# VH-VL binders against q0atu2: the designs that were tried, part 147

Target 1, 119 residues: q0atu2
Amino acid sequence: MLDKKARIRTSREYRNVFEKGKRLSGRFLIIYYVENALDNNRFGFITNKKIGMAVIRNRIKRQLRAIVREYQGQVKNKHDIVLVARAGIGKSSFEGMEKDYIAIMKKAGLFARNANKID
Key: E = the ipSAE of ESMFold2; O = the ipSAE of OpenDDE; V2 = 0.75 times the mean of E and O plus 0.25 times the DockQ between their complexes.

## First folded at step 6 (VH-VL)

Design p6 (framework fv_ivicentamab_arm2)
Fold by ESMFold2-Fast, scan of step 6:
Structure p6 (fold): chain C 119 residues (1-119), chain A 119 residues (1-119), chain B 110 residues (1-110)
Amino acid sequence: as target 1 above (119 residues)
Amino acid sequence: EVQLVESGGGLVQPGGSLRLSCAASGFTFSEYDMNWVRQAPGKGLEWVSIIGTAGDTDYASWAKGRFTISRDNSKNTLYLQMNSLRAEDTAVYYCARGEYWDSTLFDYWGQGTLVTVSS
Amino acid sequence: AYDMTQSPSTLSASVGDRVTITCQASQSISSYLAWYQQKPGKAPKLLIHDASSLESGVPSRFKGSGSGTEFTLTISSLQPDDFATYYCQQGYSYSDVSLTFGGGTKVEIK
């Protein structure tokens, strides 16, 4: 699980990312991202009813958390990043979500050169 | 302090209706998925329903058509409307908060309110 | 709906004992399993999430393991506070919306 300091938790914090951040769309994911004034990155996750039932949305949220955790060492420091799951994500494999995450983070310029997986 | 307080339980006749309430405090209620979980006397836990932050709802198969979960974010209150009650619905009904990242995990629970369906 | 089967339903033990309870899913749920503790007359408390991750404040004598369909909760040295009923719960299925709990394992004094 992601540490508390690495989580975007409040409506105000989410709103800040949406209003001031940049947007980039992938196949199954949309990311919104903005530089923060902290010493670390923070992540938020949004899944909605368009994806499917609560059990499916919660599974997707857990899988995205695991992907983010695995690749956190590759993310450029000092960013707030919100991942929004697109409707089609419920039919994706874990590997499909992981591939999309990597692709979109690279397009955003958020993956550091020579970064490595943590585990 | 996170606190959940259930109310509205009592004795009701078969075929009757009852509305349960759960008053939440100590956290930003609107940012959390909320659940009802029940437990018949001397028996195990049984999940009843969930309501998400997007207003989406899902139910155990046996609860569909009879029970309705709802929330009022302005009052920090969760509700369960129970119709067409049966003897098998006799249980302590718990209000449970879904964890922020994974709402299938119930990180805080109320004390429960007893519903007895009997003539 | 994914059926969750716990064994044993009741377990008698003494303080200091090592106890193990098992939770079996009817189909693979990966690692999406939680364990809860319920003391008599009280609401349940989350102990372990994602099969093996201890919740903050839970004593280290509790250990969860497993993946797929077979999961275990082990209490390495049973304490007086640990006499309770334990429930596993899956959060994976999408057949019907059913967050399924196991039947419970009551750990009682020998």
Scores: ipSAE 0.007, ipTM 0.574, lowest interface PAE 11.0, mean pLDDT 85

Design p60 (framework fv_ivicentamab_arm2)
Fold by ESMFold2-Fast, scan of step 6:
Structure p60 (fold): chain C 119 residues (1-119), chain A 119 residues (1-119), chain B 110 residues (1-110)
Amino acid sequence: as target 1 above (119 residues)
Amino acid sequence: EVQLVESGGGLVQPGGSLRLSCAASGFTFSSYDMNWVRQAPGKGLEWVSIIGTAGDTDYASWAKGRFTISRDNSKNTLYLQMNSLRAEDTAVYYCARGEYWDSTLFDYWGQGTLVTVSS
Amino acid sequence: AYDMTQSPSTLSASVGDRVTITCQASQSISSYLAWYQQKPGKAPKLLIHDASSLESGVPSRFKGSGSGTEFTLTISSLQPDDFATYYCQQGYSYYDVSLTFGGGTKVEIK
């Protein structure tokens, strides 16, 4: 799981990202992202009922946090990023979500384009 | 060697239906997003539809409600069911593989199958 | 909307010539642009991704450049195998917006 300081937790903070941020759509994910005034990145996660039942939404949210945590070191510093799961994500695999996350983060300019393998 | 072989094209009357197939070999079919792209005679390329590894689908706006993309991973085969065909659907239909990490790149294409919609 | 406009639609060239094709996006696509080559009666072939990165096996005479909304494909010292139609494609947005190809540029013998 992500450390507390790396999570967007309040409705006010989510609204800030939605109102001021840029939007980019992937296969299973939409990201909203904006530079922050902090010394770290923060991530938020939105899974709505269009995805499926609570058990499915909770599994997806947990899996997205695991993906974000694994690639946290590759994310350009000082950003608030909200991941919104699209309806189709309920049918996705962990691998499918991971690939989509990597692709969309690169396209947003939030990952290095020249990916040297990170140890 | 990656191979994609389309079949099922032919002459069909306006309002008719036709199902295209694409037989894939030389790679792990179930791990790749697959696409249909068409090209009317003497015209440019036009994206039709995608199916992801989880069976999630998207379509060009003009194709929604008329075309259905599907896949059978046990047969390594991609399908496009086309209903309510119109003269403007006359085109060579290509099966195209989305690249593993970035499915917006079409790294391998089949030879195409011609669909002619005419009275 | 990411409309892709190519120019010219057709150009005539001789072997050994330098050929330049342009592609304009209606909105910034960063550097997420691919180029495809299509020979008559054949399927397209991916040549370049990320505006300037050559696919494996593509000759170094092909060069892509540009970012944002303006991109170019240059073929230095045109070879007989290079007479084909070339298409650009935006790879910035995913499928909820539809992937968009340019209208194509036919490079034909002078």
Scores: ipSAE 0.091, ipTM 0.736, lowest interface PAE 5.4, mean pLDDT 88
Fold by OpenDDE, second read of step 7:
Structure p60 (fold): chain C 119 residues (1-119), chain A 119 residues (1-119), chain B 110 residues (1-110)
Amino acid sequence: as target 1 above (119 residues)
Amino acid sequence: EVQLVESGGGLVQPGGSLRLSCAASGFTFSSYDMNWVRQAPGKGLEWVSIIGTAGDTDYASWAKGRFTISRDNSKNTLYLQMNSLRAEDTAVYYCARGEYWDSTLFDYWGQGTLVTVSS
Amino acid sequence: AYDMTQSPSTLSASVGDRVTITCQASQSISSYLAWYQQKPGKAPKLLIHDASSLESGVPSRFKGSGSGTEFTLTISSLQPDDFATYYCQQGYSYYDVSLTFGGGTKVEIK
């Protein structure tokens, strides 16, 4: 589970990530990331109706959170990271999402060098 | 301080209609899912309906076709239109703010408004 | 739909007692479970989210545990303020399945 302290919660926090952060696009995800002044990472998630019906959006959110949780311990600390779901994600498998997440995070250099659960 | 105040409850005859309102304050209303949950006298809690931030709606199976949830973000108000009311619809109706992170739950509740359906 | 079975329906206990309430889901809901406390004439109050996370201001004597289909709410030492009805609620999905509550457990004075 993602603790509250690991959540981007306010519009201000989101804006900070979008304005000051870097952006990387994957097949199903766009990631914005920026260093923070904390000892922990914070994650945010954005979905829109283009993804699909409400049931799909909810499923996608759960799946993305599960992925983030799974790899949370392997991500470099002191980052705010926002995941934006792309329209095609609604038709993707969980494994596809996971692979995309890993690929983007690797490209961003956000995984620790000693990370074990990475391809 | 988050506040939810229900209104519109009262006595109605079977087959009648009633519209409930929930006035929200103390938070950005438009940024939250909103729900109706009811409780028959001496009985348990029963989820009725939800409206998302995008205006998407869903209902308990028993509520579909008779109940309609809506919101006016400009007025910070949630509504529940109830039609074809039955005796078994007699209950205290609560509006509840929905929080959806890892799970869907209700973190703030109004004090409820009593709806009595009786001939 | 996910059926939530809560037990016992009624529990008589004394101040200082250890109280255990169980919630069983008809199918796995992972950790998507919340616990609520409701006192007579009052709205429910959220106590625990995600099976084991205490809400702010909730005393540490409350403990939520479990995952999958079996969940437990434990009050380590019952206090006078704890006499109430408790409900579990599955929050797996509110769009593809209806949100459901357990039947409730009334904790009353012995």
Scores: ipSAE 0.023, ipTM 0.722, lowest interface PAE 3.8, mean pLDDT 90

Design p61 (framework fv_ivicentamab_arm2; at its last look DockQ between E and O 0.05; V2 from the best seeds 0.00; counts 0 for: pae E 10.4 > 2, placed apart)
Fold by ESMFold2-Fast, scan of step 6:
Structure p61 (fold): chain C 119 residues (1-119), chain A 119 residues (1-119), chain B 110 residues (1-110)
Amino acid sequence: as target 1 above (119 residues)
Amino acid sequence: EVQLVESGGGLVQPGGSLRLSCAASGFTFSSYDMNWVRQAPGKGLEWVSIIGTAGDTDYASWAKGRFTISRDNSKNTLYLQMNSLRAEDTAVYYCARGEYWDSTLFDYWGQGTLVTVSS
Amino acid sequence: AYDMTQSPSTLSASVGDRVTITCQASQSISSYLAWYQQKPGKAPKLLIHDASSLESGVPSRFKGSGSGTEFTLTISSLQPDDFATYYCQQGYSYWDVSLTFGGGTKVEIK
């Protein structure tokens, strides 16, 4: 799980990312991202009803947080990033979500282009 | 050794339908995004469609509604169902594998199969 | 969609020549540009990814450069095996936007 300070917590903070951030669509994920004025990165997660029932949405959210945590050290510092799960994510494997996350973060310029795993 | 072998091409009348197949071997087919790319005689490469590991699909705008990409992981086979064919669809159709970490890179291609749409 | 424009459409060259092919994107694609080589009657082969990274087994005489909207493929000391058509392809657009190739550049013997 992500540390409390690494999470976007309020509706105002989410609104700021959507309003002022850039958007990039991946296969299973859409990210919205903007530079912040803090000393750390913050992540938000949105799983809407199009994905499926609450049990599925909660599983996806847990898995996305695990992926984000694993690659946290490779993210350019001082960004607020919101991950929005697309409807098709419910059919994806953990590996598929991880690959999509890496690809989209590289294309956004938030990861090194050759980063695949930490280490 | 990665191999992709297309089949199903041939002569078809305008308005007709045709289904192409691509037999994959030498890799774990279910772990890769797969693509169709075409090339009209004497012309350049044109991306047609992609299917991801979760069965999610995307298409060139001109292919939407006429072409359907699908896969059968139990048979290691990729398909392209082409309906309402027109003379402008005449091309060699290539099966192409998306690279594991970046599926926008086509790291292996089949030999292609020729589709001729003519009266 | 990101339009990709290649120039020239054809070029005539001799063995030993240095040739340069240009690829221009309608919008910035960062460095997400690949180059493919296609020999007559054959499927394309991936040569270069991320604008400048050579694929394994590709001779060092091939060099890619550029970022943003302007990219080049240079072949130094052209060899007989290099007479082929070359295509650039943007990989910046992911889902919801079509993958696009340039129109191709045919490198033919003079």
Scores: ipSAE 0.488, ipTM 0.853, lowest interface PAE 2.3, mean pLDDT 91
Fold by OpenDDE, look of step 7:
Structure p61 (fold): chain C 119 residues (1-119), chain A 119 residues (1-119), chain B 110 residues (1-110)
Amino acid sequence: as target 1 above (119 residues)
Amino acid sequence: EVQLVESGGGLVQPGGSLRLSCAASGFTFSSYDMNWVRQAPGKGLEWVSIIGTAGDTDYASWAKGRFTISRDNSKNTLYLQMNSLRAEDTAVYYCARGEYWDSTLFDYWGQGTLVTVSS
Amino acid sequence: AYDMTQSPSTLSASVGDRVTITCQASQSISSYLAWYQQKPGKAPKLLIHDASSLESGVPSRFKGSGSGTEFTLTISSLQPDDFATYYCQQGYSYWDVSLTFGGGTKVEIK
């Protein structure tokens, strides 16, 4: 499970990422990322009604959190990263989400040099 | 600090109606799923209804048709409209914030409001 | 349906005792289980989420364990403040089934 210390939890924290961070778009995900003053990374997840009802949105969030957890140890430290689900993600497979996450994180240069689970 | 305060409970006759309110503060109300959970005197907890951030709703099978959950994000208020009330609906009704993260649970609760259905 | 069977319904114990409460799901809910503590006249309080993660401020004497269909809440050394009713709750398939609580376990003074 994703530890609480690894979570973006407040509206202020989210706003900081959106306002000061960089933005990259993938097929199913948009990521906003900014360096933080901590020794750990924090992740946030945003879904909207275009994806589906609350049950679908929560399902997508669970899937995204699973992906983030899987690769968490390979991400460069000291970053706040917000994942925004795009409308098409509701029809995507888990593998498709994972592939998109890896691709966009690579493009952002957020994986560590010694990352070995990104292929 | 997260706070939930229920109101609207009281004595009502069988067949009557009652509308409960829950005033939320200390968090971004519109970003969370909200729930009603009830507890009959001396009995266990029973989930009643949920409303998502998009206004989508779901209910326990026994609640469908008689109970209506709604929210006003501009007022940070959750509502439960109860119709055709029965003696077995007598309970303390809690509003509870839905889990934002991995599992669907209730991380914050109000102190509840008592609804008594009796002739 | 995800039925939650909690046992025992009542438990008499003394301060310092090791207390164990079990919760069984009718089908696998992975680790999506929460434990709550409720004292008379008060709202439930979330103690543990995701089967084993303690909420902030919860004493370390509380331990949640299990996955799939079998879950356990353990209080290593019961304190006076721990006499209460405890509930488990499944949070796995809110999208296709109703959320379900266990029947509760009342921990009372022996």
Scores: ipSAE 0.033, ipTM 0.712, lowest interface PAE 3.3, mean pLDDT 89
Fold by ESMFold2, look of step 7:
Structure p61 (fold): chain C 119 residues (1-119), chain A 119 residues (1-119), chain B 110 residues (1-110)
Amino acid sequence: as target 1 above (119 residues)
Amino acid sequence: EVQLVESGGGLVQPGGSLRLSCAASGFTFSSYDMNWVRQAPGKGLEWVSIIGTAGDTDYASWAKGRFTISRDNSKNTLYLQMNSLRAEDTAVYYCARGEYWDSTLFDYWGQGTLVTVSS
Amino acid sequence: AYDMTQSPSTLSASVGDRVTITCQASQSISSYLAWYQQKPGKAPKLLIHDASSLESGVPSRFKGSGSGTEFTLTISSLQPDDFATYYCQQGYSYWDVSLTFGGGTKVEIK
């Protein structure tokens, strides 16, 4: 689970990222990201209704949180980052989602471009 | 109403250069990935290039090094600089908008501008 | 690159016919396949996304199906407005791969 201060919590915080942030799309994910005035990163997670029922969406969110936690030490500080799951994400593997996250974060310049999974 | 209007097509000799423009209106241009797609006379559709909201670019392998995609969000305009043109580049060039939630989908297209490469 | 093979290249049919167009990907693209319709002298129009989801305003006689490597577009009862060229397009990713279209299927009056 991410630390409480590393979570985007309010509608205003989400709206700020969507309105002022940059957007990049990957195979399974879309990210929105914007600089913040904090000393830390914050993450938000949105599952599209097209993905499925709440149980499935909650499973996807848990998997994405686990991926973000694994690589959080490599993320450039002072950013609010919202991950939006694409409609077809439920058909991907955990490994597929993880590879997609690495690729899109590298493209955004938020992540080390040659980072690999840490055992 | 979303509108995309291409311009800058015309007759050019092999080895020449041409810059295409696409004027966008009816939507928040800076929030969308934008694409060029071409169609040779009587032939199928061929993806050329994409520019994302973060300024990231990608190209079809045959376009790399010859074509440069760019955008000016203050003018709501997409560009394609085409250099070292060849007869096989003769086509109608379409400006296409990437769908907001899944930018691999092209939900709005311009009517295209014809580029003819011949001596 | 994900090569997209579309068949048939040309299909002759009458109003009221059921027509089926096939698109095959060289590697699995999950359900990330789109279908476009293009009428002569006009830009393409997005019909179906995510293999089977109809875009707003698309008649229910259009049905997309398939996953993995094989996909179909079916028109259950062909109408005069449906004589056009149809393209599939893989949408698995534009990072590290080119977005590619199938070669097209022209549906023409028999």
Scores: ipSAE 0.007, ipTM 0.599, lowest interface PAE 10.4, mean pLDDT 84
ESMFold2 (binder alone), look of step 7: mean pLDDT 90; pTM 0.923

Design p62 (framework fv_ivicentamab_arm2)
Fold by ESMFold2-Fast, scan of step 6:
Structure p62 (fold): chain C 119 residues (1-119), chain A 119 residues (1-119), chain B 110 residues (1-110)
Amino acid sequence: as target 1 above (119 residues)
Amino acid sequence: EVQLVESGGGLVQPGGSLRLSCAASGFTFSSYDMNWVRQAPGKGLEWVSIIGTAGDTDYASWAKGRFTISRDNSKNTLYLQMNSLRAEDTAVYYCARGEYWDSTLFDYWGQGTLVTVSS
Amino acid sequence: AYDMTQSPSTLSASVGDRVTITCQASQSISSYLAWYQQKPGKAPKLLIHDASSLESGVPSRFKGSGSGTEFTLTISSLQPDDFATYYCQQGYSYDSVSLTFGGGTKVEIK
């Protein structure tokens, strides 16, 4: 699991990222991202009612969190990043979500090109 | 401090109905997925139902059609409507909060309320 | 649904003992496994998430390990407060309508 300090937890913090951040869309994911004044990254995850039932949303949140954790060492520091699941993500494989995440983060300039995955 | 307080348990006849309530305080209730988990006397834990932040729901297969989970965010209250009760529904029913990032993890539990189905 | 089986159902131990509890999933759940502790008359408490990550405030003598279908909870030096029933729980929920708990392992005084 992501460290507690690496999580966006309050509705106010989510709203700040949505209002002040930049938006980039992938196939299954949208990210909103903004620089923060902290010395670490924070991540948030949103699944809307159109995505599916609670057990499907739980699976998606868990898989996205695992992907973010795996690639945490490759993300440039001092950012608040919110991942929003798009309609259709429930039909994606874990690998499909992982590839989409990497592609989006690279396009956003947030992902170091040659960094290794962290275990 | 996070608190979950269940109520509404009691003795009910087979075929009867009962509604359980869970009063939440100390956190932003509307931002969390909520669960009901039960435990028959001397037995193990059994997941009953979940309700998401968008009102989406899911149930254990044996609970479908008989039990209905709902929430009232204006009252910070979770409900479980139980119909067509059977002797095997006798259990302590726990209200449990799903952790913010992974709502399949139950990070806070109430004290439980005992439901006894008997003549 | 994923069936979760725990062994043993009951385990007798003395203070200072190393105890190991096993949890098996009927099919792979990756590392999406949590452990809970329940003391008599009390609600369960989350101990470990994601197979091996300790919840805040949980003593370091508790260790979770495993992935796929076989998981273990180890208490390296059993303390008086550790006599309780322990439950594993899968959180994978992939094409499943149930969040499944294991049957529990009661750790009692020898």
Scores: ipSAE 0.007, ipTM 0.570, lowest interface PAE 12.4, mean pLDDT 84

Design p63 (framework fv_ivicentamab_arm2)
Fold by ESMFold2-Fast, scan of step 6:
Structure p63 (fold): chain C 119 residues (1-119), chain A 119 residues (1-119), chain B 110 residues (1-110)
Amino acid sequence: as target 1 above (119 residues)
Amino acid sequence: EVQLVESGGGLVQPGGSLRLSCAASGFTFSSYDMNWVRQAPGKGLEWVSIIGTAGDTDYASWAKGRFTISRDNSKNTLYLQMNSLRAEDTAVYYCARGEYWDSTLFDYWGQGTLVTVSS
Amino acid sequence: AYDMTQSPSTLSASVGDRVTITCQASQSISSYLAWYQQKPGKAPKLLIHDASSLESGVPSRFKGSGSGTEFTLTISSLQPDDFATYYCQQGYSYSEVSLTFGGGTKVEIK
């Protein structure tokens, strides 16, 4: 579960990340990210109807939050990051989503240089 | 304006190789998934391959093992390396951009480059 | 394996006619269906996404409908600019399914 302070909550905040942020695509995930003026990182999650039924979308959203929580200590401070699930994510394993998240965050340069949890 | 310009097509013998290029301009190339789609003379459209912003790739089953998609974000260029070419590979090859929110939609296309495989 | 069957392969029509093109998927693709227009010697142009959502700048005479396995593109009053070949495309990423296009429907002058 992510702390409420670490969540992007409003449409205005999501819009800011989409308009000002960079975009990077993984196998199952797209991230949008921008530096913020806060003391901490904030994460948003989007699972649209193209993924599948509500039960699948809700499962994916919970699993993504769990992955982000597990690795939150490795993310460079002061970023707003939105994860958008791609249509194929419903057929991925938890491990597959986790691997994709790590790869895309490293590619974006968002994982701290000296992070030890991945190796 | 968004522009995609293909090059590298030409006549090649069966069993030969050819590399296609697609020069992109008018948008942030690194933020978009890119595709190759082909069309044999007088025939329909056939999806070939996709490359995501993180370098993830997928291929049509018939292209796997013979064709390799790649990109160079510093040059805003997409590539398709084609090996072991057959007569049935004769087609116009289009470079196509995946739409920002749903990369399975092709919102911009190049003019295409003709590849002819014959003796 | 998602086969996309499009019909008819060719139709002849006059300006002002109502034109209907059908696209059938071998298995349900929900609403993940797009329509493209291609004029001779030109690249395709995206017209409709998500079965029924019109792209910006596309005339309102174009209408998409359907879900599951049966989809339809209708042109309510054919204009000279509409003589072209139309393709449907499934974007339903499920396991190892490739993106597939229908065989095309050529709309030509009667």
Scores: ipSAE 0.008, ipTM 0.565, lowest interface PAE 11.1, mean pLDDT 85

Design p64 (framework fv_ivicentamab_arm2)
Fold by ESMFold2-Fast, scan of step 6:
Structure p64 (fold): chain C 119 residues (1-119), chain A 119 residues (1-119), chain B 110 residues (1-110)
Amino acid sequence: as target 1 above (119 residues)
Amino acid sequence: EVQLVESGGGLVQPGGSLRLSCAASGFTFSSYDMNWVRQAPGKGLEWVSIIGTAGDTDYASWAKGRFTISRDNSKNTLYLQMNSLRAEDTAVYYCARGEYWDSTLFDYWGQGTLVTVSS
Amino acid sequence: AYDMTQSPSTLSASVGDRVTITCQASQSISSYLAWYQQKPGKAPKLLIHDASSLESGVPSRFKGSGSGTEFTLTISSLQPDDFATYYCQQGYSYSDYSLTFGGGTKVEIK
């Protein structure tokens, strides 16, 4: 799991990312991201009711957190990033979500040029 | 400081009903999924129910149809309505907050309230 | 349901000992396993999430490992504060969203 310092926890912090951040859409994910004044990255996750029941939304949040944690070392430091799951994500595979995350982060310029799955 | 305070426990006869409450403070209650977890005297932990931020609910199979979880965000309060109580329902009932990133993780717990079902 | 089998049920140890508790899932739960500590008369406290990640403020002497169906919690240098009952919990079950805990392991003073 992500350290508490790596989490966006308050509504004020989420609002800041939405208001000042850039937005990019992937196949299953939308990210909002903005540079912060901290010495680390912070992540937020949003799974709305259109995705499905609580069990599906909780699975998606857990899988997205695991993906973010696995690749956190490749993310440019000092950013607040919010991941919003799109309605269709509930029918995707874990691998599909992982590939979409990598693709959208590269597109945003937040990943190293040759970012790959780490052994 | 996160605080969860349960109340409403007590002695009830088989077939009776009780409504448990959990008063939350020190965090934005409406942003968190909330759980009930119980523990029979001298026994282990057993998950009872969850309610999400959108009011979506799930239950342990044995609780479905007898127990109803609900929340009132205006009062920062979580509830558990318990009907058709049995001797096997005798336990300390804990209010537990689902962690922000993964609501199946219980990062804060109340002190618990004892429910005794006896003739 | 995903049955969680925890062993041993009780374990006697001395301060400074290295203790290991095991948790077996009846089906693969990937890494979606948490460990909790409960002291007599108190509510449980989350120690470890996602099999191996320490919760903030938890001493580094606590270590979790494992994936799939077999998991362990190790306390490398047992302290007086560590005499408690420990529970594992799976959060993986998607068929009915039934969260299950292990039966608990009581770590008591020798």
Scores: ipSAE 0.000, ipTM 0.534, lowest interface PAE 16.1, mean pLDDT 85

